VHH binders against q93235. Designs and how they scored, part 12

Target 1, 248 residues: q93235
Amino acid sequence: IFMKTLDPKVPRFYGKGTIIGVNPGVGYQPWLKERPDSTLIKYNLRDQKSYKAYLEQMKTYLTKYDSNATETRECGAGDSNDDLEKNPDALPCRFDLSVFDKGCSEKSDFGYKSGKPCVIISLNRLIGWRPTDYQENSVPEEVKDRYKAGSIAINCRGATNVDQEHIGKVTYMPSNGIDGRYYPYVFTKGYQQPIAMVKFDTIPRNKLVIVECRAYALNIEHDISSRLGMVYFEVMVEDKPVEEKKEL

## First folded at step 4 (VHH)

Design h26 (framework vhh_8h63_2)
Fold by ESMFold2-Fast, scan of step 4:
Structure h26 (fold): chain B 248 residues (1-248), chain A 121 residues (1-121)
Amino acid sequence: as target 1 above (248 residues)
Amino acid sequence: ELQLVESGGGLVQAGGSLTVSCAASGFTFSSYAMGWSRQAPGKERELVAGITSGGSTYYADTVKGRFTISRDNAKNTLYLQMNSLKPEDTAMYYCAADIEYGSYWSEYDYWGQGTQVTVSG
């Protein structure tokens, strides 16, 4: 059996964006506008300038969650955006970024400085789509320990056998993934896209690691050819002495 | 019902200019980020330009300095002014709406059938 590698030129846009359909694509952050075809996250631990653009992109992405409280509501146990279709006065659930406070917040530089970089995982918006729960004894093995009914579990692994040996420990925030209370999306003003973060706790220095992340719910199919229900990207955390700016 | 209707495409010589427009209805246009994506024959769809409700803009490197995105909230219309057109700009151009500011460019909602732009060289 041959090892397969991903082309780093593969665009970060997977699927067809927000549509009316049945199977969501998976997206990730950060990516850089100057390298729109690159799925590579590469930085040097010893060079803050090398990861500043990734931090700024993630900060910019998260500003959407600073929305006005009057356009969103706090959702407790049993609440969901299911009401957005049924009740004309319903407000979308507010997404709380404090779930990322254990190493994937802006205050922690999203783990980049500590060599434990965090990556945002989201599902492409699919109008009217809701996650369907697995039966308790049918949860896939790779997410069984952290699957929660009413949620979408995320699992990230090395894309090849070599990458899997190198990827190390991965932490998920929230541990049970993306909460289904934030679905469905129905063009509601003030809607807050739910996200999860994946932290690479022990990724090796100076090694390129190709990562495959999958989203898990009964009604999410994984399709390698169209990359539905999954996404690929590469991570390279370098540990090299900082060189002075080159003379021109 | 949300509707986006693209228009203004056509045939143009290399080095020429063309403006495509998108008429929006069925939602509060001024509250949403808008964008333009294109799909060339045999290629993946790419986002070329975006504009937030506040007027901040994004451009893909392939079009930066040549294309200008703008919006007219009074007319519920989005524009893409394309200058110095190249044969590589030949594509179907799609208007898209996004409910979030600036950061969801790849997750835009597409509702129009697009408008064809063909650049001869």
Scores: ipSAE 0.014, ipTM 0.175, lowest interface PAE 7.8, mean pLDDT 79

Design h27 (framework vhh_8h63_2)
Fold by ESMFold2-Fast, scan of step 4:
Structure h27 (fold): chain B 248 residues (1-248), chain A 121 residues (1-121)
Amino acid sequence: as target 1 above (248 residues)
Amino acid sequence: ELQLVESGGGLVQAGGSLTVSCAASGFTFSSYAMGWSRQAPGKERELVAGIYSGGSTYYADTVKGRFTISRDNAKNTLYLQMNSLKPEDTAMYYCAASIETPYGTTWYDYWGQGTQVTVSG
């Protein structure tokens, strides 16, 4: 696919969500197409219809991991997509959704029903890109306990001091972030984009919380103005009575 | 069961035109970013054109001004109109689809089987 002497090229896309340079942007789900200008995830715990669209979007997004299974291979720890750059017969690693079985699976309604909503975090795709390991002494404090060499750690915080007071406990799946075995990213039909999920275990009821999630690897710079290595979205979990009129 | 089925490929003389189509099923077509990629013998796969759900388009420099991507959300169909074809455009053309993100991507998660376009000199 690639020759040793050729640098990977990053194609450009015009419009919403354009990829910027060689530093990956961070994306999230659920992002609803009926509200494309909104980064707000808002629902009422007492109204299942209020979060149905988010569940359907999450389910739809994850369907890609079920398709094209014959064009992927099982990979264990220590495997990688290194062969994809030069071997046209190599198969990319299959991404295993069972890593989300602790409260972020479809069967758990992605935590929405229990007020512990899960959000998918992904890196936008740059051909040939792979995470570069931090030097041992250079791992940022906020991810050092969850950082794994070869992988991309995720950390989500409140975007302001007030939001940080409200965000509460966040659980990351996989705990070590996005596995490096799914890199480098290569332009092939069978490639499965690796993802992480973040679960908001104790987010407060009836409060808007602005969340900032960052991806961590040596070759990921964080820059708000360029939307590099980070993403923002808002979460509001309401707990309000649903007013129903009885049909007589 | 997301499916993408390409059609419309064939043989065409240099300077000619051809339209390839992609019939999509098993998903909400209007919500997906769609694209066309191609792979010629002995060359890397190239994204030649892309179109977001909102209508924004992308074209590779190799085809810009000659190719036009369009979508018909009512018919769940993606099109690539190819004008002023060159022998260098000879390739297998693949329809592709991906769920859009706020920060976008040029990578596609789903691919069709491809349709062969051969341009003779």
Scores: ipSAE 0.011, ipTM 0.302, lowest interface PAE 8.9, mean pLDDT 80

Design h28 (framework vhh_8h63_2)
Fold by ESMFold2-Fast, scan of step 4:
Structure h28 (fold): chain B 248 residues (1-248), chain A 121 residues (1-121)
Amino acid sequence: as target 1 above (248 residues)
Amino acid sequence: ELQLVESGGGLVQAGGSLTVSCAASGSIFSINAMGWSRQAPGKERELVAGITSGGYTYYADTVKGRFTISRDNAKNTLYLQMNSLKPEDTAMYYCAADTWSGYEFPSYDYWGQGTQVTVSG
């Protein structure tokens, strides 16, 4: 029943040719498995049933982070998963969901009830991949204020000029992006994929907003056709009356 | 529901080649990554090859340089081309899909019924 683990040595990758060093894709949640071709997050603030599926999907996704002390370890600043490539007894860093307690936790219905919906952003797991730091004066302008060496910055914007006017204020958790201590990824038991959450603080009611989120590190190129370094999704937060029916 | 059906297994002489195929149907758009695992009697199931939706591939050391994984997205079919086959490659080969964890192979949620590959010496 158990799958044999890969050799601790990092495997080479093959596509249209041999790929050494790879570009991670970006994913988001809530992505509903029942609607796999849809990137639309649409709900009505006045109808709890309209967002229940999104909350359930996010709750289910986050169960993988339930604390398991035997399979993970606490990591401070400056730690990393470097030992995972050479030591089969090394444990991956534990990812702490409490960083999302400012309006993007299960307790706050991930902001959906308050009209400030949160979206999980993650990078796909590429074996042996880690973020490479920008040179100090080469950090892209759009993430300059939130970039931290050793991390992956996230930036979400409206996909068109109209969407950018409508998207409003966006809050990122953690504020400095996805911490590099959770890298490199190796195919190992107990690995906890680091995530960020993006909270749409002032997204307008009754307007469709197309969102483009990008991940930023020196070794991340942006290519939507391959789902590398960026992702698109749509958000529609409705504020419409629920029909009141009486037996009269 | 997602369904995975393997085919192409059979008997082959040592040093020979064989291609196994996996046809995906149903909720194919839920597939983030696919792979091949194998299990011989009395041994643990081992992952031998995987491919992500971005076309990145990886191989177990036991098959590296001999096996090639590929995907035809238009036909919803995964392939494993096996060259320089050895008696030790004799196993039931299972197609698997990851529909949950993104575009890499941290887990496989869906499995096929398997196709038997026997390598005689």
Scores: ipSAE 0.006, ipTM 0.215, lowest interface PAE 9.4, mean pLDDT 78

Design k20 (framework vhh_8k46_1)
Fold by ESMFold2-Fast, scan of step 4:
Structure k20 (fold): chain B 248 residues (1-248), chain A 122 residues (1-122)
Amino acid sequence: as target 1 above (248 residues)
Amino acid sequence: AVQLQASGGGFVQPGGSLRLSCAASGFTFSSYAMGWFRQAPGKEREFVSAISWSGGSTYYADSVKGRFTISRDNSKNTVYLQMNSLRAEDTATYYCAAEYWDSSGYSEYDYWGQGTQVTVSS
């Protein structure tokens, strides 16, 4: 009934589960709510105000990982969320933000000030979904050096030949992508969604670069029209004098 | 206006069957995943089942797997929950919800409908 639906100006109701088929979509941050139709991350290195909104959005997104020891547990290499389906008292693995300490932490302003901006890559939640491993001889070439069994590799490239010439060096954190120990997602209190960050180490100044990022596992198909397994966004790091608005 | 109208609940004996319907209006039904949730007296709302936009994928809570079947008819803007082999523990108010996906890839359920009461007893 419409009387029970949320006003777009108030926080949307977060339901007891999230489901979008069997192939996860890929999202990114910082995405700004004030520009919901824009996938452009554009800022000027000489104007700290130009990237403040991106930093605030990154900080806001990451607050969901604040420690709650009673609802999460430390997970080692052999651990996973497999027990969550059968044991409602089992605790989900805690996601450790320190994996981003090499230039993609809040302390480093997520690389924005240094012209090496970081972008969060995440998969939408699918109840019961987990990554399926590629056969060893079938790992796509573009992620072969960073693929780890049980995990989801991330690869970002320039969307066109021109963009690929300009994108430069990209660093992935964690280097092997999104660790499978945080899967499957089940409706569990305290679940911490795993994420990866992509750092654009050598993106050129004053050039628009269209980026295509893909998530890789055997059971992830890539379809941009449905936003499955891949995402597009644009980055423009300007190095220009701060312009005063022209007034009449 | 966006509306979800759940119906088909009632009183049934253990081992019986019921079919719930959720009629949707005011939005592009075929573009949304649909779900069923339930809330028993004195308990929090729990997930029951969901179906993808096209109907090609379905999901079930462990407590209802093999007993419940979700389906949809996009031409009628309706999602259904066929409940078989009902148990006393299935007694709850059942709600339908439509899933929303924003441009960042974040998804959640919204447009919660009015519930329909299911009572499984004697």
Scores: ipSAE 0.013, ipTM 0.292, lowest interface PAE 7.9, mean pLDDT 79

Design k21 (framework vhh_8k46_1)
Fold by ESMFold2-Fast, scan of step 4:
Structure k21 (fold): chain B 248 residues (1-248), chain A 123 residues (1-123)
Amino acid sequence: as target 1 above (248 residues)
Amino acid sequence: AVQLQASGGGFVQPGGSLRLSCAASGRTFSSYAMGWFRQAPGKEREFVSAISWSGGSTYYADSVKGRFTISRDNSKNTVYLQMNSLRAEDTATYYCAADYYESSGYPSEYDYWGQGTQVTVSS
């Protein structure tokens, strides 16, 4: 939606010099605190202990979405967080984790056990930022089949030609990406940051794949040098024998 | 808050070119989306072009697509409108405007306005 109606009080809420209209960075999970310099998600399908830390990190990250009826409200397709900018007592939309029930839920071990690992994609919290819709027929080719007005589309590809040959089929949940109803972000109790998940359905065994994910909205610029609007990580799903314990 | 000064207007013949500049003051220029609007005598102010805070996204009115190019230089706090293949119908006072929050095609959504610069396209 290019042409918007702005409440005259909204610009005053943020004050001069606050973070307004800047490019969001993109983050991912699971990122392990024990290995803070690593962007590598590596595990062995035959060794459940090798991916336990990733599952625990995913579970820990998602505890922020435990529902609280008094601090959030249920939102339909036509709703938004627009009132949060004007009314500090307004309730933010509740983020529904059930959208990840197609193989990216805790009950499915986030796809790790089946060799179809899921990765959370999120945008940095920028005060007052909201996505701007692409014009009709101006949607980038790589997201046009999944783009929905009012949303931020996500596209993940192999970072090099070799990685792109190996990455295989990728599924996005929700398919339209991050829904704009959870924007703008303001300093409101109970605010739930929207996320998307990316599932690697056919990633090959014993191959390191470097992944590049980009977020798409008209007001998101992709800058390789500063890594704005995009994120890199590596995935390696091993299928290697586990040595049997020697009997003493 | 931003103060804007538009310049670069003048007289040109049909098919000619002009480059308009909008100089901004203020620490927050790089946080504003910028727009160009025009107003011909006896007409309402109409949208011409807009550019996002980063310069990564641009918008154009159908009447100027392919002929006009908007750009910005955040290091100089300036937004530009390159106007090519000018027509008599492009004759108007051109205004630059800053949208504090995000790009818009509505004049009423812009918070700060320059004084305008006159463009006359005539043979």
Scores: ipSAE 0.000, ipTM 0.104, lowest interface PAE 15.9, mean pLDDT 79

Design k22 (framework vhh_8k46_1)
Fold by ESMFold2-Fast, scan of step 4:
Structure k22 (fold): chain B 248 residues (1-248), chain A 122 residues (1-122)
Amino acid sequence: as target 1 above (248 residues)
Amino acid sequence: AVQLQASGGGFVQPGGSLRLSCAASGFTFSSYAMGWFRQAPGKEREFVSAISWSGGSTYYADSVKGRFTISRDNSKNTVYLQMNSLRAEDTATYYCAASWYDSSGTDEYDYWGQGTQVTVSS
């Protein structure tokens, strides 16, 4: 009945995480509220209307970072949110969107116009949770070249062998993943949730690619059945002629 | 259209009890985590309680642990908050919200109700 059926036992949506310091779920954007049961990002390069909803969703999601500078502070390497819960006057670290200026900013239409779409990857907020560093010899092979102590590495692959052949080159921003300075999460007025973006540089035209993204830290387990530490979505970038409409 | 209709608020004396209900429509309720948040005059909206999509996990803010109980009925598309031993500091507008994740973060909730006022006063 569908052109493609999905296994309902394999999580392809936002993950289900825990609230209290156990194991975070992984989420992605753009996810459209109008199609809540769909994880498909599908658009036609020749039809700007086909990706407008994704661009609007990305912009809407990122408005949370338009916060007042007086309610956040600039943080350098080695800073963290460690005392926020104990000190109500402490300011959370400001998250800088300029890290995405390499083709994943609003001025670049988040890569959609160029056929290099960007996807936001985030972890759900768990009270008091922070990433735990891998020991030097235990960093997983797939992220070892991009792992930085104090951070959460992101890796996206094709979900099947066929999808892995098609996914092509993937660029991660920031290259070392989600910085740990924005952790632990606490109930703080100006808190800015850290995010990463993944850019699909060479995804093929007119092919559906199923993507699996995982978050990596010592205290993040990957469990498909519990929707923890990983997320699935599909990307289809079409390059097809558009029928001209004469009505408007 | 997605709708979350909260009800059950009102005036109650300290030590009293109230049960809030939130009726959901327009989305697959059983696939979403449900949360209760509250906002008192002059304060930020804060997390109160959450329940996982299956009902197998429940979570509470420290200020309400042991006094409040969250539950859900997926056959009725409804989430409940049973509030016992109410205190003056529980006075707030209470909001129900839906999220794909179990979350305590306000901005991680996809759908929001209009709220119901709870006033605890002698």
Scores: ipSAE 0.000, ipTM 0.385, lowest interface PAE 10.3, mean pLDDT 83

Design k23 (framework vhh_8k46_1)
Fold by ESMFold2-Fast, scan of step 4:
Structure k23 (fold): chain B 248 residues (1-248), chain A 123 residues (1-123)
Amino acid sequence: as target 1 above (248 residues)
Amino acid sequence: AVQLQASGGGFVQPGGSLRLSCAASGFTFSSYAMGWFRQAPGKEREFVSAISSSGGYTYYADSVKGRFTISRDNSKNTVYLQMNSLRAEDTATYYCAAGEYDFWSGYTEYDYWGQGTQVTVSS
């Protein structure tokens, strides 16, 4: 057809922030579509209604990992999606949610009820992109203890010095970040986007904390203006008596 | 209604130069990334160059890198493509397009397209 353009699944914009580009963006959940301009996760521990929408969004987001299990395969150490483009019979690696069973599963209400909320961190899809390993002794200090070759380390900190004092202990699942076996990304039916979860174990009550999360691999540049390699959001865990006039 | 009017095409000899313009109306130009695409006879449409909404970032296909320069003037709702050192293989109809990067999906979709301007490079 003479009106044919690029494949609808191929990006029409090459460069930073594209699926053919060099640098992935970082996203998070729960992000509420009803408040698309808000990055605030705010709830009251004493008011279950105040966090119900976040739990429903988390459950909805994770539904896709169960629904296409027959179109995926088990992948062990050393496996990858490298053969997806070459072999029509190849299946993408299955992502197992059981890695989040340490307090970030649906059974634990993703930590919200206990004041230890979990947040999903994901990388935007870039066609053919895979993490490039840091050279020995070149791993950034903030991820050095949790970095694994072939993977993408995640680090979340307070965005300012005050936020960093308040953010407290943060737990990462998987502990070594996003495993490289789920890369490269290709436009394959059944592809399961790998994710990590970040658990805020000791975040203080009644304080707004601005969080900055970064993804780490040699070929990930951190650029806030283009929303590449990093993301910001705010968390406020309230512990207040439920009032007649209180609304989320 | 949304309009993208590409102009500035023509006939040039190999090694020559042309400057294409794309005048935009009917949308908030400063919020959109702008791109140039081209289609030669019997070929699929291919990416040429793009510029971010702020103008801070520019992108080029390998085949045009170092020869073409994209720029924009948000006060005039216009994007430009300066084409230098033109080659016979640059012969095509050139289209401008407007798109928005959707951070949450990781895609840039070009929803608005112009009618194109013909560039012919021949000796």
Scores: ipSAE 0.000, ipTM 0.141, lowest interface PAE 13.5, mean pLDDT 79

Design k24 (framework vhh_8k46_1)
Fold by ESMFold2-Fast, scan of step 4:
Structure k24 (fold): chain B 248 residues (1-248), chain A 123 residues (1-123)
Amino acid sequence: as target 1 above (248 residues)
Amino acid sequence: AVQLQASGGGFVQPGGSLRLSCAASGFTFSSYAMGWFRQAPGKEREFVSAISSSGGSTYYADSVKGRFTISRDNSKNTVYLQMNSLRAEDTATYYCAADTEYGSWGYTEYDYWGQGTQVTVSS
């Protein structure tokens, strides 16, 4: 269920204007504003021009984290944004992009040049929403090895059995998902939305892979029809010779 | 400079009415969803109401639904909150804030730039 402001021209796997609710939607980057109806990330490893727009979109998205020290504060494992609910002048936790330095940073071209592309995963902002921890015996099997109390685990799989055979190894950064210290969101100036990145380490060349990513917390319900708690996109990493103009 | 100026607060008796205004400058107002929030002494900040960038959709907290009406005038860069049938529990500082409807490629990102205006309901 999406808000009345949902624009039919916005990609079907991305919801806009979700500000009230109990179950967050999930979004991804890079999503190109020039191709708003497309969820396809497609590029040729041998053609830098084919992935330049994705790199520029990733860089543009991440500029929001270039805040002054005075607009945010350092937060340790025991800290949270709970005080933001009572004090509008309290500083939100700073989101540290260095967690992506293992192949998903700007310096590594977000993995695109090496054929290990990275995708940003984020939750739509819901006012006052916080993740609720699973009980020890109720953690879903697919995230059990990477679940941490107080966090939102991310899991990406192939959307169909064929896609799951092809998706290969996936690396998550941070490994435990999105840390709950950045919640709740309460309309605070300077707020830095937490994100995760998913790196496709061994995605096959010249094959379209449909990816489904889900966010996991006790109070996140997965609804395919309403696209709550999950998102879809497609990845195609081509390895094809670029055209050479030779005189004949 | 980006600025939101909230005004229209004051003292009223229970059952009275007030109209709050939030004048925006320094950004493309028609591209932002707008919201009203309130905070009473010793309580958490509470969502009150929101309106889409076009004005075509409005949202209300259950505590104010049927009594408050949010509206906007994009030609005047102003959002309004009409408060009717005011109760003692509506006493709070009211804040306006802007939300980028297409922020981060369609994800809403709220920015609290608004100055507060005090509403006191007492007899």
Scores: ipSAE 0.013, ipTM 0.257, lowest interface PAE 7.9, mean pLDDT 79

Design k25 (framework vhh_8k46_1)
Fold by ESMFold2-Fast, scan of step 4:
Structure k25 (fold): chain B 248 residues (1-248), chain A 124 residues (1-124)
Amino acid sequence: as target 1 above (248 residues)
Amino acid sequence: AVQLQASGGGFVQPGGSLRLSCAASGFTFSSYAMGWFRQAPGKEREFVSAISSSGGYTYYADSVKGRFTISRDNSKNTVYLQMNSLRAEDTATYYCAADIEYGSYWSPSEYDYWGQGTQVTVSS
């Protein structure tokens, strides 16, 4: 009698492609399930109802990080998920949402009420993928001041010259981007996908701004048509009087 | 309204082949990862295969790797599952599902939209 322990709810599989030459796609939140075809984040500062759905989506997305201490572990700067490949009892690194406490937390309504909206940026899951470091002299200029070895830097700009004039100041949390300690991605219970947030500190009122965000590591190529390494979305923060239907 | 229409199921002998299709409408198909799941009577829904939004990356359950091939045509809003060397244990209702690629490819709970399914029966 041969007995093999296999959890039928957790399939074993391998992805097509290699770690070399496989590029992750980039996603963002808040993306509303009620408007799946829209990449537009549009709200009126004077109408709390206009941004309630975005806040609820952000909160719902972040419930993925409600940690059970038994399913995750604390990780320091030198740690990684490499142990998950060697030890089936190893726990994935816990992602700490407190890094967003500078204006992109639930307490600050993710910046929406103050007209400084925050957007989550994430990389799509690729099994076994990990970021490859740039050589010191090869870091792209647009992320050079915020690049950290072992991490994925994020940079967001206006998609056109007009958008770039309008986008204003953008703050990144964490400033160094997505930390590599949460890689490689392996299929395991309790895995917490790392994210970054970008805050639009000075985006103008009543103007549509088309935003392009890119993720930076040596093994990430940028191709918007395939959503590889980059993503587009639009932001419009309105400051308009609320139209009230007067009951007659 | 969002719709996923799975088709191509049927009766086949062991060792035979079937090609399943899933036609999508009501959402931006090219922005979604697509997955195939199956459910046999009295069992939970299990992962079979997934394909990224671009079609560049594919994933397979160990039980079907080397026998099944997933593909998509974004111009036709359709995902396909080519099933070769079919076995009795492949008998199940097959479901297609759509996910924006923010979750796990193999967890049913991560998928946003689901089709009604198509029955595959492998029997002699």
Scores: ipSAE 0.000, ipTM 0.131, lowest interface PAE 17.0, mean pLDDT 80

Design k26 (framework vhh_8k46_1)
Fold by ESMFold2-Fast, scan of step 4:
Structure k26 (fold): chain B 248 residues (1-248), chain A 123 residues (1-123)
Amino acid sequence: as target 1 above (248 residues)
Amino acid sequence: AVQLQASGGGFVQPGGSLRLSCAASGFTFSSYAMGWFRQAPGKEREFVSAISYSGGSTYYADSVKGRFTISRDNSKNTVYLQMNSLRAEDTATYYCAASIETPYGTTWDYDYWGQGTQVTVSS
């Protein structure tokens, strides 16, 4: 289908026997394209201008979920996108942003104003990919309490022992992670990519925290060098007096 | 309002060349990946080429690899497709599209679409 070159936000494929499309990469927002080499989310609680760009990026990203009734359908608990590959008349499930109404919506400034910033977590699109369930006794301990069959659990931790001491309480929305009803991804007009949000409820002020988030399903391998199944970013919520702009 | 205006199509003989341009307005062009897609009569729209927001990464369909070159000029809000060694099978309406998220993907991964420009390769 495609041949591609390296891009910082797109996973690369290596070596003989590498199977393209079997293990998704993990992305996050807000990632500012104006600072493409930066994975740092840094702002000052006392300076609204310092986080405005992050809020605008979140709003821009979420605009794609504006409903198109002719290209999507309402999906209940038993529904899925399984038929998209085989049925040309099948419509993809409509993604409902109301799952983020507990402090990660636009009305709550995605938690930034309150020092509880939210970060979007998504899986890179792989044609025909769907999550494979863990066996009941094989669910990793860190997601066991939030794992739901057919879904992709998300877990974020501090990348080092020091970061883990600082990261504090993390809330996941939806609590069970990315719902599997929106898989598989296929070449279907109106497809709405499912996402989860992670809220940093008690991240400390004036400390840089390096965060590692992993996506969990049996068929997701974790490999940061290939950016598969995990992602890193840094968060720094400052609480410092705002200095007035000075003319040089 | 978002606008993507494709131009540069026309009639060309097999083996010839054309350069397509897509002028963008109404969004922050330098923050978007740009792609070219084409659609022949009676067929689905198919991916041709894409370029990352910075121009650092390019992508091509196997059918055009080595013959087409995508490029962009962020100062002019324009993406280009240089088409060399054209074949009758390249006859289609060519559309440019913008994606906030990724140059990887298909028609359904792109957010904004232009009206297209017709390319006809015939002798």
Scores: ipSAE 0.000, ipTM 0.132, lowest interface PAE 16.1, mean pLDDT 80

